VH-VL binders against UPF0179 protein Maeo_1037. Designs and how they scored, part 3

Target 1, 145 residues: UPF0179 protein Maeo_1037, of Methanococcus aeolicus (a6uvu3)
Amino acid sequence: MDKRITLIGSKIAKTGNEFIYCGVLEECSECRFKKICHDGLIVGKRYRIVSVRSAKHPCIAYGDGVKVIEVEPSNNFTILIESKKALEGLTLSHSDIQCNNILCKYYNLCHSEGMPEKYKIMELHEKIKCPKGNSLIKATVSTIN

## First folded at step 1 (VH-VL)

Design d7 (framework fv_daclizumab)
Fold by ESMFold2-Fast, scan of step 1:
Structure d7 (fold): chain C 145 residues (1-145), chain A 120 residues (1-120), chain B 106 residues (1-106)
Amino acid sequence: as target 1 above (145 residues)
Amino acid sequence: QVQLVQSGAEVKKPGSSVKVSCKASGYTFTDYNMHWVRQAPGQGLEWIGYINPSGGETEYNQKFKDKATITADESTNTAYMELSSLRSEDTAVYYCAREGFYDSSPLDYWGQGTLVTVSS
Amino acid sequence: DIQMTQSPSTLSASVGDRVTITCSASSSIGYMHWYQQKPGKAPKLLIYDASSLQSGVPARFSGSGSGTEFTLTISSLQPDDFATYYCHQYESWPLTFGQGTKVEVK
């Protein structure tokens, strides 16, 4: 199947987490794990972590080291949406939340790259307390065809 | 609203074991790691370990590796910490705490605490 | 293990005072957080990632620092601020906390 083995920072190596592969860092040119980290991954594509190995390995790119993970491509995306718009099964047009706080732990969920123009809400999760006062809820969404 | 509700106080004799529960609500239980931290009377905070409820992966402070067992029941949204071979030095308030994810991993929500008293 | 050492262990202060608490890590850390604990209550997240204020926390609290030296500042102490403060590293396992700084009434 489309499952791949790769390495990612230990702090974010959690089953169910998603990430967008951003390509090779210059620091990785000397890394013995370069092939396993990057082989078979497509730049800009979303992946979901389906398994995490417990062993930690040293890594120049990650201060707390990296773990071996098994990933598969994800057509579902986790994002934050306004609570007022949050209804399972509803189709929404993509609209970025206006915010410049790049240090916010939710920044990537508010400013997801590669979002389709329209998406369908598949599942609603917890409400998020936004530092800027927006009423937000975490949602799993999928591309509509 | 995120809420972590722990089981009630326990009084145990030396050599016995205790199992403390932490029931989560208001969020997707499997999306966040759950940590356990203790605090002896008049002392500071000591990290015991954590569990990833989705995969069951655990990590322990070396001091507790053969003493604490952390588990999670996805069907009831409940995390557990079992402490074995209790000694008087294990008398403490035990907290569960949720780890936020993406970017910083702070312990962003805490349970109310469970007092475990070990006495003869 | 990364040891977190706070200074001072106890400080006596009056309402309106500027309070500064320092936390020193035995090695460089990237993920550091501050918690407030009031008597009989669970710790509460105050500042995450060294300088980011948690939602609902008053602006009189601020954090700074990087590497091995971190500081928590309360610009004008209020009655609600008499508590014990803990620094915490999430750089590597085992996770460790400072010994705590008790801010008490002068």
Scores: ipSAE 0.000, ipTM 0.495, lowest interface PAE 18.2, mean pLDDT 80

Design d8 (framework fv_daclizumab)
Fold by ESMFold2-Fast, scan of step 1:
Structure d8 (fold): chain C 145 residues (1-145), chain A 124 residues (1-124), chain B 106 residues (1-106)
Amino acid sequence: as target 1 above (145 residues)
Amino acid sequence: QVQLVQSGAEVKKPGSSVKVSCKASGYSFTSYYMHWVRQAPGQGLEWIGYINPEGGSTEYNQKFKDKATITADESTNTAYMELSSLRSEDTAVYYCARVYDEWTGYSSDYFDYWGQGTLVTVSS
Amino acid sequence: DIQMTQSPSTLSASVGDRVTITCSASSSVSYMHWYQQKPGKAPKLLIYGASSLESGVPARFSGSGSGTEFTLTISSLQPDDFATYYCQQFDSYPRTFGQGTKVEVK
């Protein structure tokens, strides 16, 4: 689609990386970033970076600054799942991990909004250290190929 | 109405430096990037670099990285480009031009307004 | 660097002619803008984003294309259209222009 462009931190602005669009980066430049919000990106939707522009721009929200990127919607989600359920190719019904620690840096990966009813585990990544002692693994999951 | 007004023509000796100004009016100076483009006599357009007046970040064409220095003065809505160690091949018309906003999508990154140009002549 | 090559470099045309100028990029680009320049004047934006007509530009100008091949068309050449035309990519740095196409009187 035309105008599929946004901004993210320079460190993660790499072709092939995925992210969840969180809306306008208000801390960098409120008026400028408000216009990007109108380019048809959906808050909470996951996108894949297909192109990165070379210029790095200052932004208080990101110490390394931000870059302009081109994106396309992704059918793949990155979430944290219990190790006992972590088997590539397994299809699971979505259920949030039982945890109310909203200050945890992993909270959003454990409690993803907009997750489909069922998903398939496509790839397993690194295990994470859960502050509450849960055995968790980062995974890429998909409901549509 | 949007205007970009550049300083007048300059005649310089080899080895000297020159500073060209571009005074913006009719819009929010810090909301647009300011780019510099040159055109040697009878030749095409060549991009030099830009400045984001909000914060002062710059990007240069590698060819001009050691030749051009771009700055902006937010208090006077003026962008500047200084060329150092001038040689005869730097003789050209230098243009400033604004870019609507590199943040806003596919159709927004174009030079919608240009300054009138500043002829810099480098001769003995 | 992305190299922009225009074809032809010069063309001779008469008032009323349909004129087409092609711009080829050395790699795929998402953005292509077209500018008109008259002798002694700064360039003027005609078309941005490959096909969007800039406000105030006559409807006889149109742009099309994607990927590596883009065209600027003047449907019925007017006396005011004898000028040099440049394409420009905004996809990557450095920003690059085509070498220019001079449209001159036949």
Scores: ipSAE 0.000, ipTM 0.492, lowest interface PAE 14.5, mean pLDDT 78

Design d9 (framework fv_daclizumab)
Fold by ESMFold2-Fast, scan of step 1:
Structure d9 (fold): chain C 145 residues (1-145), chain A 119 residues (1-119), chain B 106 residues (1-106)
Amino acid sequence: as target 1 above (145 residues)
Amino acid sequence: QVQLVQSGAEVKKPGSSVKVSCKASGYTFTNYYMHWVRQAPGQGLEWIGYINPYGGSTEYNQKFKDKATITADESTNTAYMELSSLRSEDTAVYYCAKSLGYYTYFDSWGQGTLVTVSS
Amino acid sequence: DIQMTQSPSTLSASVGDRVTITCSASSSIDYMHWYQQKPGKAPKLLIYAASSLESGVPARFSGSGSGTEFTLTISSLQPDDFATYYCQQYYEYPLTFGQGTKVEVK
């Protein structure tokens, strides 16, 4: 099936949370459950937590322990892109918006963590008012992996 | 207190099917995987497969892929295993056993169901 | 499939004896579990993750090993310990068990 079982830190193990799988190069290598933590996951791919088991387990990589979670691939997410590049169906290579205004309410949509190397524009939404004058539009994008 | 209660012994003819049940209590049924393991008389343990009761996803030992069907009913906290095309070598005690997903140590077992296939 | 081979297949022992049972995996694994089974009963978990003692299991039981060689030790055999013991790997599917070691009265 599309759903996989893995382990994640107890504090972030919540249904609906998403993460980008970054691989295991000595991360959690000392954890007794390391085979479960990374089995069947693709580096650089986004996953959504669909269920969380109640029990906590010790793991040296997470001070509050880990929980077993069931995940499914998550291919779509929302970001802000330059309006001049915004065309449904267009594939873009990731490049950060050059802006250091961390107090902007749009900062996280302009500087999304764990962005894939390439993404495809699936749907365009509303334009936003950028405090720095950039012409930006909200878009639903799909990963290309 | 965790308890797994299985259905009673069955005597079946070759070529027939059997469905064994495992009723869970004392824990949240959907938080743990349910596995099925068999043991032929005087023999060792053999893993058949599991079901995740949350969503119903299953995994089988390749040996049983065309023979066993594992299901679960969340409304009754009951897991089932059906074996088709029974042969004499399917005579065994069948156990259900609880595990936390891929961790796969079995901390709770049903009492076992003897399935005898004879003509 | 990973094959789990136990030795010996049968072992005769007296109360108070130190008993050791070995389990060999056909390829390197990181974890394995030990179960005890008495006649007419379901197996009972004794040790998980090679060396962790399950709650309620007497301290005379211990597990050790890594890679391909694992050992279950009973430091001072009690009458209640005459049973069949099974090892199990969870490194790869399908899950596999050893063939069992029967500990009998000498």
Scores: ipSAE 0.007, ipTM 0.517, lowest interface PAE 10.9, mean pLDDT 80

Design f1 (framework fv_felzartamab)
Fold by ESMFold2-Fast, scan of step 1:
Structure f1 (fold): chain C 145 residues (1-145), chain A 121 residues (1-121), chain B 107 residues (1-107)
Amino acid sequence: as target 1 above (145 residues)
Amino acid sequence: QVQLVESGGGLVQPGGSLRLSCAASGFTFSDYAMNWVRQAPGKGLEWVSGISGSGDSTYYADSVKGRFTISRDNSKNTLYLQMNSLRAEDTAVYYCAKDYWEGSSYYFDYWGQGTLVTVSS
Amino acid sequence: DIELTQPPSVSVAPGQTARISCSGDNLGDEYVYWYQQKPGQAPVLVIYQDSKRPSGIPERFSGSNSGNTATLTISGTQAEDEADYYCQSYDSSTSYVFGGGTKLTVL
């Protein structure tokens, strides 16, 4: 049901991982995997990896190679939000947290790419310790439409 | 209807050279990777070489690397295999085979009839 | 790095089920394809992506792939099914890999 097959870098090819499809890299335009890499994927959409094949394949775009994965569109995903705005069932407009600490292990959850204009909080998880003193909590959110 | 027609096989002495051709029709040639697969008399199938649709990426089995060169001319819908420094072990029927690029599949949906290469003194 | 192992021969009586195995480490994590080759002819694809049949291939042909072993099954085997059968997969280090082939004899 609407599952797609594609290729992604070997280091991030893990069941449960999510990514934003960014379109075809120029390096991939002459790759033998051109048809598979981008066939049926929508630029800017978030996908969840549901299955990973073990074999690694060479690819110009990825030094560590790529793996074949099955993906589905992701309607639910994990982000960090300010605790004061964290209430299950609440609808929020996305805004990035003001922070430039790119070495923080939570940086990608605070600065998620491809976020929809608005999302609904489905479930709240653990609070995290922010090095900059922000009060943040991990949340599962859902796209609205 | 897809058709693949090989030519260029024959008898050659060890150390000699041959160039095989495969004329393709019935599909958009430049959209598909193409391969050469060989079969020695009474033996199994062995993949030899592959080339991307654009011709920019080439792949070789270790047994032929440095001796064989795969190429294609998309304006003529033709695949080639230049075989140099031929050995008795290269004696085989050489098949032209079309890749299928949909999904996660890498397999040969169409094969030519094959052309025989005999390397003998 | 992957090597595909097939039995060299399998014999069945007409109407019986033939099973041809293809073994490789973690083969169930890859797609497997099966080709039929009759004497003097080019191979013909009979199963793709583990279990799917191309148009024109009889329903008696089926495939499976799990763990370390893929299997081609021919139910109600007929004399016309006598042929060599090859499994094939794809590996990033060796590219296309074929099994050694299995000669199916219908006696």
Scores: ipSAE 0.000, ipTM 0.498, lowest interface PAE 16.7, mean pLDDT 79

Design f10 (framework fv_felzartamab)
Fold by ESMFold2-Fast, scan of step 1:
Structure f10 (fold): chain C 145 residues (1-145), chain A 125 residues (1-125), chain B 107 residues (1-107)
Amino acid sequence: as target 1 above (145 residues)
Amino acid sequence: QVQLVESGGGLVQPGGSLRLSCAASGFTFSTYDMNWVRQAPGKGLEWVSGISSSGDYTYYADSVKGRFTISRDNSKNTLYLQMNSLRAEDTAVYYCAKSPIYEYGSDSYYYMDVWGQGTLVTVSS
Amino acid sequence: DIELTQPPSVSVAPGQTARISCSGDNLPEYYVYWYQQKPGQAPVLVIYGDSERPSGIPERFSGSNSGNTATLTISGTQAEDEADYYCQSYDSSTSWVFGGGTKLTVL
């Protein structure tokens, strides 16, 4: 099945949220359950949270603890793209925005990891005020198979 | 306190269908993964099917794939097993079994801590 | 696809130590669980996580998992311990696998 079970920090364990699976942290490497509980998830691949279980569990990697979540591979992503390239239905080749400001609140949306080489713009949202002067707009995009 | 009660077993002819139910009480049913495990007369235990707490994910032994469907109704605290295209080799006592609460860094997902008394399914002409 | 092998039967005198084996490839990389089943009754979990006892299980029951063999040990075996014992583990496809079971006779 495409849906899988994993664990994520309780503060980000919300239905509809997307994340890039980065593997288990080294602090958890002593745990025998690690390989089985996370088996079948691909490092670097994007997943969407489709349900969240209510119980909160202690975790050394997350100060607020973790929750069990059910995930599925995501074909849709939320990213920032240059307004000049932003047209609903347009297919784009992925190209990172040239910016080294890792302290920017939009950094992760400008530098989405795990993006395919090509994607289609599904929906345009609000324009973003870029601290470096780039004209950016928030967009929902989908992978091209 | 925690209790699982199976029902729906009986005699059925080959090719027939039967639906088993498992009534859960004494715990928050909607937060636990559930399983069906069977045992043919005089034989060993065989895991049949499992279902996630949400009901969205289901798992089946190869021997029953395409014929059996596991489901749950969290509002009624009830687990089901719909059995179609029954064969003589499906004759067994069917147990409803609960996994422990899932806990990070624990093995609770992989075993069953509470079992019902079972319900007998006999497939014979 | 992991396969678990148990001896079909084990006999022990009252008060002696019974050892029931469960063998499988790379078994120490997985947790092993043990269930006790008496005639006409549902299985009862007696060991989880290789060596842990659930509340209510006598301390004479212990478990280990090393060198491709998991072992259920019953020290000072009593008549009421006579039962079928099943080991169980899992595989990476999220399937549960049971051993064939061992009939413990206390004579």
Scores: ipSAE 0.000, ipTM 0.489, lowest interface PAE 16.5, mean pLDDT 79

Design f11 (framework fv_felzartamab)
Fold by ESMFold2-Fast, scan of step 1:
Structure f11 (fold): chain C 145 residues (1-145), chain A 120 residues (1-120), chain B 107 residues (1-107)
Amino acid sequence: as target 1 above (145 residues)
Amino acid sequence: QVQLVESGGGLVQPGGSLRLSCAASGFTFSSYYMNWVRQAPGKGLEWVSGISGEGGSTYYADSVKGRFTISRDNSKNTLYLQMNSLRAEDTAVYYCARGTVFYTGWFDPWGQGTLVTVSS
Amino acid sequence: DIELTQPPSVSVAPGQTARISCSGDNIGDYSVYWYQQKPGQAPVLVIYYDSDRPSGIPERFSGSNSGNTATLTISGTQAEDEADYYCQVYDSSSYHVFGGGTKLTVL
């Protein structure tokens, strides 16, 4: 029972994105897909989007509408961290990068929603070119093993 | 054209074993959950087992858990069902059915089915 | 933990509306799928997500789902619609659950 289906805001409905499930919004109870929103997800658990349907559906809680997505539970996620803190196997306390550039293609990796207080660096990837000049590297991190 | 072709059915004695195969073509096999659904002669449909696209997750009906094993070989576009400790009540037509990219989806298409008869 | 109950048979005259029920506790909280099976053939998906039709399925097929009952409706039933019909849901404990099936006779 790895994968589930649900609805999420269109702007964040991208394969590879992660989120923490917060339960069904009351504003969405009247939409035609309300039963999908109750599809076996655990409130407070982190999920990763593995597929996204192209169609947008109206939802009063989301101005851009919602999309149907398939998700699976996640203990690992990809974030951007300061290069000076980047050492595989190291446990870090979460600290957001100070940046308000929401149009940056890396914004979601710099400002991951629902990050736990502590995580462990599992794998380091490539350095990215930050438009604001920060020295950042992609990392796969784990909340638990 | 999407096609699923089952094979491996036949007559087997109680307590015996049998392995079913399902050859898939016409779609990206590794992107879909695959399922086995059976139907006893003159009876209704019963879901038996399912497997995720990359094979990392498997699911079983309580009636077959511990006796049947679902697997897949994505390099050969083939789904398998290993059936052990067969019982008379396992007699059925076994269908290979494509799921969706979602675990909680529907079945479309279905193969033609292969008959398994468990009898002395 | 949900169990789906269908009437074993339903009969309609050609051109009349057939209604096939699928009853289960709080089934309105589930997404319901419907399959048509003709003798000697594999099942065919006719309705998914309660009320949506796959491409190629005639508009006379429709579905609804609320409370404790889901319904497959065939308007202007034709002889070719004679078949067994099965409802199906996904449940987190039981996985894929099928109803017992309904034989639709058109005469």
Scores: ipSAE 0.000, ipTM 0.504, lowest interface PAE 16.2, mean pLDDT 79

Design f2 (framework fv_felzartamab)
Fold by ESMFold2-Fast, scan of step 1:
Structure f2 (fold): chain C 145 residues (1-145), chain A 123 residues (1-123), chain B 107 residues (1-107)
Amino acid sequence: as target 1 above (145 residues)
Amino acid sequence: QVQLVESGGGLVQPGGSLRLSCAASGFTFSSYWMNWVRQAPGKGLEWVSGISYSGSETYYADSVKGRFTISRDNSKNTLYLQMNSLRAEDTAVYYCARELGYDSSDLYAFDIWGQGTLVTVSS
Amino acid sequence: DIELTQPPSVSVAPGQTARISCSGDNIGSYYVYWYQQKPGQAPVLVIYYDSDRPSGIPERFSGSNSGNTATLTISGTQAEDEADYYCQVWDSSSDHVFGGGTKLTVL
């Protein structure tokens, strides 16, 4: 099912772990692993680790090295939602939080570009202190469209 | 079409030198790591050397380190192997090979090979 | 450093299953590749990522890799499968490492 081989930091290379692919670093231009790490992955998309190789490989981006992993696209995403709408198992229609602070470290979690029209809340995490005063909670959601 | 063609092999005395060339065609040469793999008569495959996309990073088997130099000219779509201080145990067919992983990955697989060029080191 | 050991030869009758082993310390932690080489020809990749087949490689070729042994399996072996077979891994300290090769005889 559209599985890929890539490399990720040794500390997070565990079967069942998920991550969001963030793109290529400039330091990777001559790296042997550039294609294996990056080709075929979509920036902003979540992937689930389905297998891990135990051997460690050197990496300029990860001081503890990297391991070879197999991944598949995950229907799970991490986003910020209004606390009053946060109930595990609830299905919601997506709506962006009204905020123009593009320099906020939470901006992308509040403004979920590429999010499906509807999603189901799978798990609730910690509450976030919003600089603009919004009452927000971090949630893992799953696509249902 | 997609092709690798080696040249430059021949008979050489111990201590001598040879320069091998590999002409690539039918694909974007600068987008691939390239390698040399050799095979002594009646023996198995042995990886010799590899080179990164631009040529800024090179890697060598311990058996040839300090004697062989890999290089590439992306403007000519050509890979080179300069072999110095040749020894009898360097006698082999030398293959040019492209690293290619399937599904847009160059995961250590040698997808495309040339036909090889014979290097004989003998007195 | 990892070293790969293959049996020098394996013989099977046509239609029988051939199994070629590739042994190495903790080889199950590596991706294994298999190459077929016929006399006077360059090698051909027949298995990548332990068990995947390139386009054009017959379904009778399969691979597995766990613990200390990787195996290339050829089911219903045919005369044209007679060749030398090499396993290969990539290791951070040794780069590309090949096994010694196995001569498959079909008779």
Scores: ipSAE 0.006, ipTM 0.576, lowest interface PAE 10.2, mean pLDDT 82

Design f3 (framework fv_felzartamab)
Fold by ESMFold2-Fast, scan of step 1:
Structure f3 (fold): chain C 145 residues (1-145), chain A 119 residues (1-119), chain B 107 residues (1-107)
Amino acid sequence: as target 1 above (145 residues)
Amino acid sequence: QVQLVESGGGLVQPGGSLRLSCAASGFTFSDYYMNWVRQAPGKGLEWVSGISSSGSTIYYADSVKGRFTISRDNSKNTLYLQMNSLRAEDTAVYYCARLTYSFGYFDYWGQGTLVTVSS
Amino acid sequence: DIELTQPPSVSVAPGQTARISCSGDALPDQYVYWYQQKPGQAPVLVIYKDSERPSGIPERFSGSNSGNTATLTISGTQAEDEADYYCQSADSSGTYVFGGGTKLTVL
C-alpha cells in the first residue's frame, strides 16, 4: 500500500486510529504544511494511522496543535445504506442514494467518494431516518474479499 | 526541469546590508514552501528561514531573527532574503531550497551565492 | 531545539561498507533525511523518511533510525561516494536542524 504523510489533531493522532478524510480545511490555505496535510488523500475514503511523530505543531484548525502522521488507505468504509438492503455478510453493488441536499449532515455518508463498484457489509450500526423520509442504516463495508 | 538560481551575494562590511534573490523555474512556484539554507566556508549546513506558499507564514533561525527578512513574489517566481546588520559569522554560501510534500526535507537546491562579511 | 551529532570523518576501503551515524534525543520521534555534498556542489538528497531512497540514488545506499541513532549505510562503497554527508530533521517548533556533517574518504 501507498503510505501518505499528513497532519491531524494531536488528541486523535494515535497509531491504529482510523478517520474519514473530509477535504481541505479553509484554514490550511496559509499552513506551512498545506501540501503535506492534504496531498494524495481522497475525500470520503477511510485511512488508518500507521505511525505518529511525537512533536506538536501549531495549527489554526486545531487548538491543541497537530502531529505528523503516516497513513495508509483502510480497506473499510463507513456509509449509509437502505435498511431493507442491510444484511451483514451481503455483497452489494454501489449505487448512490438519489438526494441533492448538500447541507444535510449525512450527505457525505450517503455520497461517499472513492467507493468501489462492489462492497461487502461487515457490520451494521445505528438506524437513521433522513429528513427526506429514507430509512437508512450506518454500515462498515469492505472490499478486501 | 526544476531550477533555482541565487544571486545578490558579494562582499559587505560588518553592519551593512545585502539582498539575495532566488529565481525559480520548471515548477509552480506559488505551490511550494521555500527556504534559505547557508553554509559557512569549511562548515556544515544551517537552515536560515522559510516562507509558506502564499507568503503569510514565516519562520527564522534564532541566529538571524530581527536582522533578516524573507519574502517572495509569486508573480515573478522569485524568493528574497533581505539581510541587515550583517556580522562576520554570516559569511557563507546561501542556498535557495524547495520543501517537498514530505515533512522537513529539501528536494531541490540552487547552486548558492557567496556572502562575505569582512572589513 | 534539537541537536544532531555526526562523526567528523569516516574512512573505508573501496568495496567495504561505510556506516555514518547521526545521534539525537529527538530521533525516536522524528524523521531523518540524508544529503550528499561533493566539493563545489549543492547537497543532493540520498535518503528520506529514515530509510527511503529517491529515484536515481544507487541501491547501495540505505538508512535506518533506531533508538537515539540514525545510520546511513553505503554497501560496497565506490570511489564516487567520497563526499560530505549530512543528516537533517525537523525541530518541534517548525524549524530545521542539520547534523555537523561527516567527510567520507574512500581509499
Scores: ipSAE 0.006, ipTM 0.481, lowest interface PAE 13.7, mean pLDDT 78

Design f5 (framework fv_felzartamab)
Fold by ESMFold2-Fast, scan of step 1:
Structure f5 (fold): chain C 145 residues (1-145), chain A 122 residues (1-122), chain B 107 residues (1-107)
Amino acid sequence: as target 1 above (145 residues)
Amino acid sequence: QVQLVESGGGLVQPGGSLRLSCAASGFTFDDYAMNWVRQAPGKGLEWVSGISWDSGSIYYADSVKGRFTISRDNSKNTLYLQMNSLRAEDTAVYYCAKDSYGLTYEDYFDYWGQGTLVTVSS
Amino acid sequence: DIELTQPPSVSVAPGQTARISCSGDNIGEKYVYWYQQKPGQAPVLVIYYDSKRPSGIPERFSGSNSGNTATLTISGTQAEDEADYYCQSYDSTTYLVFGGGTKLTVL
């Protein structure tokens, strides 16, 4: 798979570290390089850092600055799932949460585009305060074929 | 010590071609974006082209788009500018400039070479 | 498309404050960089990120950027400050842009 270039905070810019891409507008509304970082990065998808450039650059979102990193996709996605379906190790078929609130911060995690037909729940994280009252948990899921 | 040394300039006829090189030393060349900036005799600075650290992002000024090609060889710490279909208005001193960042066009140039003169004349 | 406008020349007496403007639409929403160029020499960065000074550049150089105008200020101007000064910024359509340059004369 082709590797992609992006930026993250200097303190976490270490080869082997993984992170969940949250989108350039959420992290840095004035991101000067967002155009270069748009291709190949999917919101909610996990990436692994394969190399780190030496230079440290100023960034509004990161007080200690940012570094240019080279990343490749992890086999994992971060999504929101209904609490009643949230059991580590469980394999689920993807189904969209019924919600039309497109202005919600979590909309893309609830309606993740490009999800595979089936995925396995690898790890459960924090509960999400849903504006519509849905009982949701953030989960790391692995694609399966 | 950071050094940028341009070469390849000279006299060329309109419609001709020329290839400029910039040899870099004193820094980790493949961590930074590189740029070409030109200056016509008695005129101001004009940005020509920029290339990211990995050659994945390349940009050109409208005045040279389709005629010039920027490239780099990180194994040789060298930046290139292939200039085709040269016009009289391309006559200028061409500077190699190191970007302060690994990506290009939205940042500043912290080091410049001494420049190489390109004269397009019959 | 952004276009950066500088006055072609500015004159100041030694010890006085020189101010060089760089005007462009909403330039205060972008970063501005300043370069000094002496005859026969390559440009030298004197201000980056609107107001920051590289090591080795005298404290008399300062910068500001708001609204539609960025300004390079040289306090207590000295004879060696006589040079051409260029501002630089960027845009998604024109990419990297320089101002037309300002010749600073110190007499």
Scores: ipSAE 0.000, ipTM 0.539, lowest interface PAE 12.0, mean pLDDT 81

